# VHH binders against q9y6x5: the designs that were tried, part 365

Target 1, 379 residues: q9y6x5
Amino acid sequence: LPPKLLLVSFDGFRADYLKNYEFPHLQNFIKEGVLVEHVKNVFITKTFPNHYSIVTGLYEESHGIVANSMYDAVTKKHFSDSNDKDPFWWNEAVPIWVTNQLQENRSSAAAMWPGTDVPIHDTISSYFMNYNSSVSFEERLNNITMWLNNSNPPVTFATLYWEEPDASGHKYGPEDKENMSRVLKKIDDLIGDLVQRLKMLGLWENLNVIITSDHGMTQCSQDRLINLDSCIDHSYYTLIDLSPVAAILPKINRTEVYNKLKNCSPHMNVYLKEDIPNRFYYQHNDRIQPIILVADEGWTIVLNESSQKLGDHGYDNSLPSMHPFLAAHGPAFHKGYKHSTINIVDIYPMMCHILGLKPHPNNGTFGHTKCLLVDQWCI
Below, E stands for the ipSAE of ESMFold2; O stands for the ipSAE of OpenDDE; V2 stands for 0.75 times the mean of E and O plus 0.25 times the DockQ between their complexes.

## First folded at step 16 (VHH)

Design ha170 (framework vhh_8dlx_2)
Fold by ESMFold2-Fast, scan of step 16:
Structure ha170 (fold): chain B 379 residues (1-379), chain A 119 residues (1-119)
Amino acid sequence: as target 1 above (379 residues)
Amino acid sequence: EVQLVESGGGVVQPGRSLRLSCAASGFTVSSNWMSWVRQAPGKGLEWIGDIYYGGSRFYNPSLKSLVTISRDDSTNTLYLQMNSLRAEDTAIYYCAKGKDYESIEFDIWGKGTLVTVSS
C-alpha cells in the first residue's frame, strides 16, 4: 500500500513555547513519535517564503517566494496576497504535491497551505480549499480527512495550515503569558482534535503526520521603532516591503540612497544586494531589491507612525526566537526519539523519501533527518 | 462520582425544536471527546455526532442539517440542539465520554433522556 503523509503547520509556533507552556496532547503525540527541538528556517523568516521552502527544500532565492510582498524587476509585476494566484510567482520551484501527482498515480489534498490554490507548472493540488482565514479549523480538518479517506486515485500527500499562534503572537507579543497560554492551550486542543479524528476514521496507524511551523516570534515595543522617513524622503525610492526587512527600489542613484540609509539607525543593517551576507542565501533572484534593510531583533521599521504589533518575525534566521520545531508520528518514524536541530530545507527530501518520490534538486541534506526514520541508520 | 446526566427530554410536537443537556461530574468535558447517541424503540444505537477537545464537531451525515452539538466549559455541560423534529426522532438520547487519548471507545455513558415526537 502506498505510504501516506499529512503535513500540518501552526503558523508562528516558536520552538521555546514547548519549554514554557504545557501541551498534553502534543506531548502524547511526541512520546510515540519524534521531536526536533529547533528547526533553522530560511531568511527572510516570513510565512510565504518558509512555507514554500518546507515543500520545495529550496532557499528563497532559488524558489522565488522571497517575501510576502515582492516586485520582479524583469517583468515589472507586483506580488501581494490579493494576487498570489498568479502562477508566475510560484513557478521557480516544484512543490512536493506537484511531484506527488506527476511521478505516481496519486492525489494530493490541501487545506489552506500557501501555494496550494495556485496551478504550479500547470498542476494544482487534486483537492484544495481557496484561501480564506475565516474558515474554521473544524472545516479544514473535516475536508482533509474526508479526502484522505474517500479519494481515487488515493490521496497520499495532504497539507493542513492554521494561522495561530502567529495572529495572537503579533497582537499580544510572545511575552504576554496570560494571552499566549490561552492561545497555545487552544492549539494543543486542536492537535487533540486532529489525532482523535484520525483515530476515529482508522487512518492513524497507517498515516505519517508531521506537525511543524514556518517561524517563531519575538517581542516588539513602541520604544523600538526605526522611522525610515527620518532617514530618507519618499521621493527617492519605491518601497516594496517594510518590516522587519525593508526592500528598497531606488528612483535615483543607488549609491545616494544607500548613503542616506547606511548610518541612519544603530538598530538596522543596510545592504546593497551584492553585499547581503552569504549565510542568508538571499541574493540570487530578480525579486530581491537593490537595497535591503534588516532590523535588529525586536525593532520595527515604520513610516513616521507607530506600530500596533507587539510581536513580529522576519528577522535574522540565526535567532532562536525565529525557530520553529518539528514533531512527527507514524510508521516511518521512531518512537520516543528527540533530535536537537535540522534545517527547514531538510524537511523536503525527508518527505520525498517517506513517499517514495524522487526529489527535485534541493538545498536540504537527507543525512540530517536519518535519525528520525525507522528504515535508516543514525550516523 | 464520575457520571453524565442527560436532561431536557419530553413530549414535543412535530416541527418544533428541542435542546438536550448533559451535565458532567467528576471530570472536565473540554478535556475529553464527547458524543451524542440515540436509540429509537426497537432499533439499534444511532450515532448523532462528536465534539472533540478544541471544539471540532463531526456529525452523522444523515442528521447534520438537523442537529448542532455544543458545550459550555464554564458549566461543564454538553448540549444537543435538534431542529425540525420528526416522529422518527423519537428515541432515548445518550451522551457519552471517550475513554482516553489512546482509544475510540466510550467509558462513561449517561442513563439517557426520552424524547417523544407526537401529540
Scores: ipSAE 0.616, ipTM 0.867, lowest interface PAE 1.4, mean pLDDT 92

Design ha171 (framework vhh_8dlx_2)
Fold by ESMFold2-Fast, scan of step 16:
Structure ha171 (fold): chain B 379 residues (1-379), chain A 119 residues (1-119)
Amino acid sequence: as target 1 above (379 residues)
Amino acid sequence: EVQLVESGGGVVQPGRSLRLSCAASGFTVSSNWMSWVRQAPGKGLEWIGDIYYGGSRFYNPSLKSLVTISRDDSTNTLYLQMNSLRAEDTAIYYCAKGKDYESIRFDIWGKGTLVTVSS
């Protein structure tokens, strides 16, 4: 039989939550599998960009999903995250489910992973659910497990996405121990349900399962706001994305807009596109705007208004608060192995290896993840 | 010793089939991606296809209906089955071990075996 892989994402699961809260079900999963304590994600540390980086192994400038809100200067198209199903936005890369379906005539299945309800290079996931946040974790899990057991050609790659703890992280902030404890306990219970379901259906022993996330979360405050309207009139630019990374499209001379913003706040860096730090790998794409504003951790960019967010993400990817973790279990993985860090782009070539797929050119390094795998040696 | 040795080449008539073998020593073919590549007289290298360590096979779209790559893990041998041979299939055929996900980046090559398709 071909190897099978289920990739699960809990949106906004900050790595250090594992040290500050109890996860009995996740800890049992880890005990018999592997844990990567920190995954260094790509910049910007947002949902759509990082989810696409996981399944393509590419930096955002290379795969083209550079933010949750985008504007393409060449085609004049606008992207509005969950509402936009235009394949144009996703066609700059080939995600693993497309590769899986095209190389060996295998099937893929998807429950809400970003991009899976869009045909990419004329290929859509064999089984998928149109994105709908109101659909329960239980229903997503039921569909995925049904497709893993009852498909021809066989489903060898499946994805499952869940919006928590991100939604609660935004609402309460990660420092709210009472509310975050409740939310994270529910997530641990969902992990327990997932394992139980796979065991009951006879899938557990032969299925590789990865549990990961796209980013972390940091505490915000009404005392840490950057008001753009105090520095520049809105008539001088079009705002493509706001916070914590603002994407500015000038309506006047770019240098004039830059000069009005440069000294706006000591808690925000202002970059002309060509001056964006090389370490971000966030420059070489038409969807990256001429001026980018990057707020310091915990600061929110606003337009003469208050923010309701007590937590946010999108900040510098060097910040530990922005990092998720990766846990995995299955025949491909060692048992009881702990690893300190990998890059989020390294997940793609590792998954291709597990599935026996030839990866498309990517920014990941297989060597970074080979110690997790039973068929590889670290030396 | 670490090496790849191709065999099974020779003169074959148009329309016939031919199977090439590639014996590996010093490493395991099932633990590595393996490729077949050919070079026609006066031409550059042409990729034929790969077999990945998980058993998945990938082919040059121009050749997919004409070739099959397989391996025998018990004998540590890679095979290339060619059907409906034409004059333009005349080439030196190489097997190669890939370094990673980049098929042009090979770290071990065989010496090649010559296939001549003629009447």
Scores: ipSAE 0.000, ipTM 0.132, lowest interface PAE 18.1, mean pLDDT 88

Design ha172 (framework vhh_8dlx_2)
Fold by ESMFold2-Fast, scan of step 16:
Structure ha172 (fold): chain B 379 residues (1-379), chain A 119 residues (1-119)
Amino acid sequence: as target 1 above (379 residues)
Amino acid sequence: EVQLVESGGGVVQPGRSLRLSCAASGFTVSSNWMSWVRQAPGKGLEWIGDIYYGGSRFYNPSLKSLVTISRDDSTNTLYLQMNSLRAEDTAIYYCAKGKDYESIAMDIWGKGTLVTVSS
């Protein structure tokens, strides 16, 4: 049988939660596997962009999912959320499940991972669930393990997505230790269920499992708001995305809009598209707007209103608060190995290696993940 | 000693099949991507196909229906199965080891085996 990989994402799982809370099941998983303490995600540090970067190995400017809300200047199309089923938004890259199905006679399975319920390059995940946040973790797990055990051609790549701790991170903020402790204990219990279910079905010993996340979370406050209406009138621009990275489409001269914004708040940076820092790799795509506003960590951009968010993400990807972790277990991985950091785009070529797939051109570097793998020599 | 040794070449009639072997020593075939490449007389190198770490195979689209790459991990040997051979398939056939997934470069090449398709 070919090698198998299950990729699991707990949305918004900030790396330093591992240091500040107890995770007995996750620690047992790590003891017999590997841990990458910090994963440097791509900018902007949002859910759809980073989930697509994990499975394509590409920066957002290259894979085309540049935000959770987008406008394409060439085609005049609008994207409002992950329930938009138009393949147009996803077709600028080839995600690993498509490669898995096309390079080898293998199946892919998906429980709610962003993009898996959309046909991309005329290929949809062999088994999938239409996105519905109300579906329980257990139902997702039951479906994914059924497909891993009972498919022809065999499922060799499977994905499982869960919305927590992101939803609670937004609601309570990461500094709310009482509420976050309860939420994170529940997640650790779900990890325990995952491992136990795989053991009971006879899948555990031969399955590679990666547990990771797309971004972290930082504390916000109603004392840290940037009121965009104080900077510029709505008649001068169309707003494509708001916070913490605002995407501005000017209705008048771009320079005039820029001049109204550039000195409005000491807590945001204002960039013309061509002046966006090269280190963000966030410039070369028609879906990136002519002016981008980037709020400082913990600051929220609003339109003359209060924010109910006590936590948020989307900020500068150099911030440790925006970083997730990666843990993995299985026949491809060493046991008891700890690694300091990798880039989120490095996950894709590593997964291709484990599955024996030729990766599409990507921004990851396989050498960054070699020390995690038993079939690689690490000097 | 790290080396690749091709075998199985020779004279074969048009329309027939031929299987080439490539024996590896000093490394494990299944831990590397491997390629088959050929060079017809007076022409440049033509890529035939790759087999990657887990056995994934990628072929030159113009040759996909005519060739099959395989490996036997127990004997550490790479194979190229060729069907419906034509005169234009006359070439020296090389196996090569990929350096790693960080690049598409080959770092170890065999010396080649000659296939002559002649009536």
Scores: ipSAE 0.000, ipTM 0.126, lowest interface PAE 18.7, mean pLDDT 89

Design ha173 (framework vhh_8dlx_2)
Fold by ESMFold2-Fast, scan of step 16:
Structure ha173 (fold): chain B 379 residues (1-379), chain A 119 residues (1-119)
Amino acid sequence: as target 1 above (379 residues)
Amino acid sequence: EVQLVESGGGVVQPGRSLRLSCAASGFTVSSNWMSWVRQAPGKGLEWIGDIYYGGSRFYNPSLKSLVTISRDDSTNTLYLQMNSLRAEDTAIYYCAKGKDYESIALDIWGKGTLVTVSS
């Protein structure tokens, strides 16, 4: 039977949570699999950008999902919310489920992964669920496992997305040990549900399963606010995205807007697009605005108001608090192996290798993941 | 002592609903996966459904529209709600606990509760 892969994301699962809380089900998963302790995500460290980077192996400037809120300077289109289904936004890259369906005579299945309910290059996941946050983990799990077990052509690539611990991380902040302990125990129990269901269906021994996340979480505070209204009047610019990376579209001369912003707060870096640090790989796309503001870790950019968020992400991708982890189990993976760090863009070429697909040009390096795989030699 | 005790069985008329309870002692229901299983007179065991650690529920497809499994973590009790009961639902109903994280085996069973669907 062809190789199969299930890719699972728990949104906002900071790598450091593994060291500060107990995860008995995840530990049992890792015992006969692999753990990558830190995954260095792409900038900006937001949900839609990083989920698309996982399945394309591309930096945000290359795949075109550069934020959760976007404006395209060429077409004048707005990405009005994170559930926008216009294929325009997604067509700058080819995600792995599209390659899986077009390159091989195989099916893909998706339970809520960002982009899977959108036709991309005229191809939509063979089986999918329209995004709806109210759909239970139980229903997502039931659908994905039914599709893995009952499809023709066979489902060889499947995805499962869950909104926690991100939603609770925003609401409570990662320093709220009592509430985060409850949330993370629930997630560990859901991992237990996943593994138990795969075992019950006879899928566990022959299925490759990756559990990962898109970013971490850091503590915010009402004492760490940057009020843009104290820096610059609204008549000078259009705000495309706010916090912690503000995307500024000037209504007047760009240099004049930049000069009003550049010394406004010691807790914010202000960049003209061409001056954005090269290490971010966040410059070469029409959806990146002429001026970008990057708040320091734990600082929130606001418009003359308070923020309800006690936790946030989107910050500099070099920050350990922004890093997720990756755990994997299955016939492609070593047993009981621990690896320190990979880049999030490395996941894509690794998954293509497992599935026997030819990867599209990408920013990942297959060599970084070789030590995880039984059919490869470590560098 | 580690024990499961079913209750709520009895004689019910066709078309009625019935809720069975399963009280656990010596362990926590929410820390284990749990099953409901039945045995009709002269037949083998028939799986009804499972509830897993995080509350995910899976049912025998032939019974899915007729049954609901739930648990009350505060009272350490598992439930089976049955609707539109038919004569063929006459059986001894068992609750059972999963053995461990590494197997699909059940290790602790209740003694069962008899449900008779008859006019």
Scores: ipSAE 0.662, ipTM 0.882, lowest interface PAE 1.2, mean pLDDT 92

Design ha174 (framework vhh_8dlx_2; at its last look DockQ between E and O 0.84; V2 from the best seeds 0.80)
Fold by OpenDDE, look of step 17:
Structure ha174 (fold): chain B 379 residues (1-379), chain A 119 residues (1-119)
Amino acid sequence: as target 1 above (379 residues)
Amino acid sequence: EVQLVESGGGVVQPGRSLRLSCAASGFTVSSNWMSWVRQAPGKGLEWIGDIYYGGSRFYNPSLKSLVTISRDDSTNTLYLQMNSLRAEDTAIYYCAKGKDYESIAFDYWGKGTLVTVSS
């Protein structure tokens, strides 16, 4: 049988949740498969960029989704979660579902993974759901499993996306043990639903399943705010993205704007685009604005309005609080193996290998995931 | 001791609705895969639908439009709502507890409740 792969994302699932909470369904999944305890994601640690990095193997500067909110100065276009359907934003890379679908006797399916409801390089997933946060997990699960089971040509690559525990992380903060325990239990139960459904359909033994996330969550507080209005007049710049990484488009001289912001707070680093640290791989794209502000962990950049979020993400990708995990099960993976860390961009070449696809040029390292795979030599 | 007790069955006219209950004891309904099945006179068992751990539900395609499965965690009870009943829906209805992560396998059954649809 041709190899099949289901990629599942639970948005904002911080890696250390696995250590601090109980996940009987997920642990059972891991017991029969593999676990990567920490996945170093890409900077900035936001939803759209990191999900696209998973499926392209590229840093944000390379695939062009550099934030959840973007502005292109040449075309004057805006990108946001409510305005993400223009292929212009996605066409700087080729996601794996497109690569897969262009193969003979293969098709791709998607349940609300970012970018899957957009024609990229004039190719849209054979099966997909338009993004709608109101659609239940049940419906998403029903569709994705139906497509995996009954499609012609067969679906060999599928994605499934769910918005929790990110939404709750924002609302309650990751340190709210009571509320987060409830939320994470629900997530574990949904994983149970997924596994049970796959078994009921006879898919479990032959389907490779990856369960991962795009980023973690850090605790925020009203006591840790950086008010830009205290440092610079709002008329001097356009805000493209706010917190915890602000993208600044100056309306006056860039140097003047920079000078007004550089000492705004000891808990915020201010970078000219050309001075952004190389380790972020966040420089070589026109969609990155002339100035970026990077708040320290747990600090929130605000204007006149205070933040209502008790948790947030998007911070330095070296912070453990920003890191998700990866678990996997299926014929391609070992059983009962745990690995410490990989880079999020490493997932793409691994998935390509599993599916027998030739990967596009990417930033991932296949060698980092070899120990997860039964057909590879592990050093 | 694990126990499942169905109730709510009886004689009903065609076109009417009926809600069946399954009271569980000895285990938590929300922590298990639960199913409804029925057996018509002279026929084999027919699967009606499932409800999983997180509440995801799946139904027999032949019955989907006519049935809804739900549960109440506070009372540890499973429900089967049936609408637009027909004579062909006459059967003994059973609730069953699924084995953990085992396909189409149950470890506990109720005694069943009889539903008779007749004019």
Scores: ipSAE 0.899, ipTM 0.957, lowest interface PAE 0.4, mean pLDDT 95
Fold by ESMFold2-Fast, scan of step 16:
Structure ha174 (fold): chain B 379 residues (1-379), chain A 119 residues (1-119)
Amino acid sequence: as target 1 above (379 residues)
Amino acid sequence: EVQLVESGGGVVQPGRSLRLSCAASGFTVSSNWMSWVRQAPGKGLEWIGDIYYGGSRFYNPSLKSLVTISRDDSTNTLYLQMNSLRAEDTAIYYCAKGKDYESIAFDYWGKGTLVTVSS
């Protein structure tokens, strides 16, 4: 009887892939559901920050996952990968699975979504899988659908995360049509598997399903490198994060480090923390370093070395190449409706509405998603 | 014309393994969901498992440790690998094709292949 929602992420699914490749399964999903053509993600356009923004409705400076590699100036702690299970990094926000379990005596289930294998405010999803990239889509799908169908109290919110097309986007670059065509056909077939399994279990008709992503992908090149070692000696700073947004912690006077960096390359912007553009909403957190370098689209910051990445993300969130899409189907959603753009932070209050939850204070605007929903007045 | 032809059945001793094949013609296996189903003498149909578009596989929980479904897209062939065969696995084994794109119904079945597990 309570509404149910499954939130699915295909990491690095650039919005314009939908226009350049065929997705028969995804198009069948959209035909009887809704499509948002562009989702404007948060800066920086990286996996952990944007996945946490989807489930909290907060900018990175507010939820505290400001990069995939972080340093906290107050506590002197370092965060460097997805294996770091210290709740400290995640406790600046309350993700929707925690809200779901605490407000309504309902269960949450998670198949690999970032943060779901960490107790946050002493709460972890009722059912979850420890992160392991080697676990197949088949096993994740089997677990999530089993939990949706066989839980007491009922699982009303479930998440499913898949690493592609991001891994292949990095390896081949988004302009490699031959390899990306093969990868994206496989993604579409996995969407077909998802829908087929939900129908087989009798879940499809009464389940709300959102398929989205955290960011896009842009083409990089070994001819578009910014060698940071040619700008400044490594003895002057500690490097917290490198590319395409470098996080610099000075070992000497901040102004001296800034002056060495500010005119080093025409293909990166150098910001003192207080000068970071307001439109990024990337300033008010102790995990944002005193100096930030932002590479131009397609440029890679390196330390006197080559880069093996042919595709990357993390760039300015105004770039269409950084935008994912959102598709949804289920009793809460209109059928055959297309919408142009929403902000990624708008997904959280929409999901809270669908589940009947009171959202925590957030940066999203419910009005931006109302036209997607059958119980809302679009005009 | 859509056809499904099972093969590989026969007499097998208990504890042995056996691989069944299902040759498909008139459609592409990888563009459809496919199932293996069996019928023991005097009993109803028992679902063994499915394979979907992206290769995701789902099995009858009572059989999942004993069977593996696979396909060869280049030969348009579906397979059922069975291990640790028991007398109760004696049955006619059918491959079946899903009816419509993402439908739960079957539209075509093979003629079946008989597996007899005895000494």
Scores: ipSAE 0.759, ipTM 0.910, lowest interface PAE 0.8, mean pLDDT 93
Fold by ESMFold2, look of step 17:
Structure ha174 (fold): chain B 379 residues (1-379), chain A 119 residues (1-119)
Amino acid sequence: as target 1 above (379 residues)
Amino acid sequence: EVQLVESGGGVVQPGRSLRLSCAASGFTVSSNWMSWVRQAPGKGLEWIGDIYYGGSRFYNPSLKSLVTISRDDSTNTLYLQMNSLRAEDTAIYYCAKGKDYESIAFDYWGKGTLVTVSS
């Protein structure tokens, strides 16, 4: 039997939701598999960068998806969540579905993981869905399981993406117990649907399944706003991204813009690109702008005095609120094992190992995930 | 006590539509995976489709375009909508409850409701 892997992301699933809410289906999944309680993600803790880090094993500066909103000064190209299809943005790395697709007698499938509807290095999975947020989980699940069950050459790597609990986390905030309990119950039921379907199709025993997420969520408040208009005139810069990490392209002397921003708020750190902390691994790409502003946890950078957000993410990746979890089940994984933490870039070399793929150069450390795997010594 | 009661059967003309109901008591329909199955006269059981915990639905490929499963959580009721009925759809229609979390076995069945498609 060739090794098979299904990688699933529930966007914005904060690690401590597992301890603070009930997940009977997910807990049964974990009981027969493994759990990593906290996954330390990459800075900035946004959706596109972290999903690409999972599948490339690279820091954002190395894979080139450095934010959800980007600008390239040489080509004058813009990237956003509504303008993300140009392969130019994605081609600085090789994601695992491309490497897998190119193997003899194997193929890849994708149900809406970020980047999978783009022909990266002139390669797209044999089976994929164009991104459309209105497509139900049911349809995504049906397509991915059909492809895993019936394709020739066989689909050996598949991925599935769902927008919750991120969307609701933004809308309600992670501290809204009533609404988040309802949302997370629905997510757990969808995990139940996934497992049920895999069992009904006879896939469950021989398929490796990873359920993870890209980031967490922190509570925002109208009392925690940083108003840039109070500190600097809009005419002095171009705003590439706003909150909670603002990306500033100066229109005047960079030092003058920096000096106007330096003491704008005690709840915001202002960095010249060369002064960005080394622990972020966020400096060596032209898409990172000359000045970034990093808000403290739960603070929102605005151009006016209002915000619609009750929850947000994108903050410092050392913050536990920004960390997702990872659970996995299948023949490659131990049963009933819990591990405290890994780095999100460690997932890629682990997946390559499971699939028998040669990983591209990456920032992950295979040794960090060895204890999850039955074929490795954990001593 | 767990109980499933199908209703809405009867005699219908070919080409018509019919909605069957399955009233459940003693458990919550949305907390279980549920199924519709039918048995034509003199034939074996034929699976129609399932609805899972989160509402995901899967159908017998030969029936997919003809049927829709739904549920109403406020009335704890499962439904089967059937369209473009033909004589071959004459059968006793059963609803069934899945045994446990992620089990592929059933533990409770209704008594069934007869649908006769006759011109």
Scores: ipSAE 0.666, ipTM 0.886, lowest interface PAE 1.4, mean pLDDT 93
ESMFold2 (binder alone), look of step 17: mean pLDDT 82; pTM 0.824

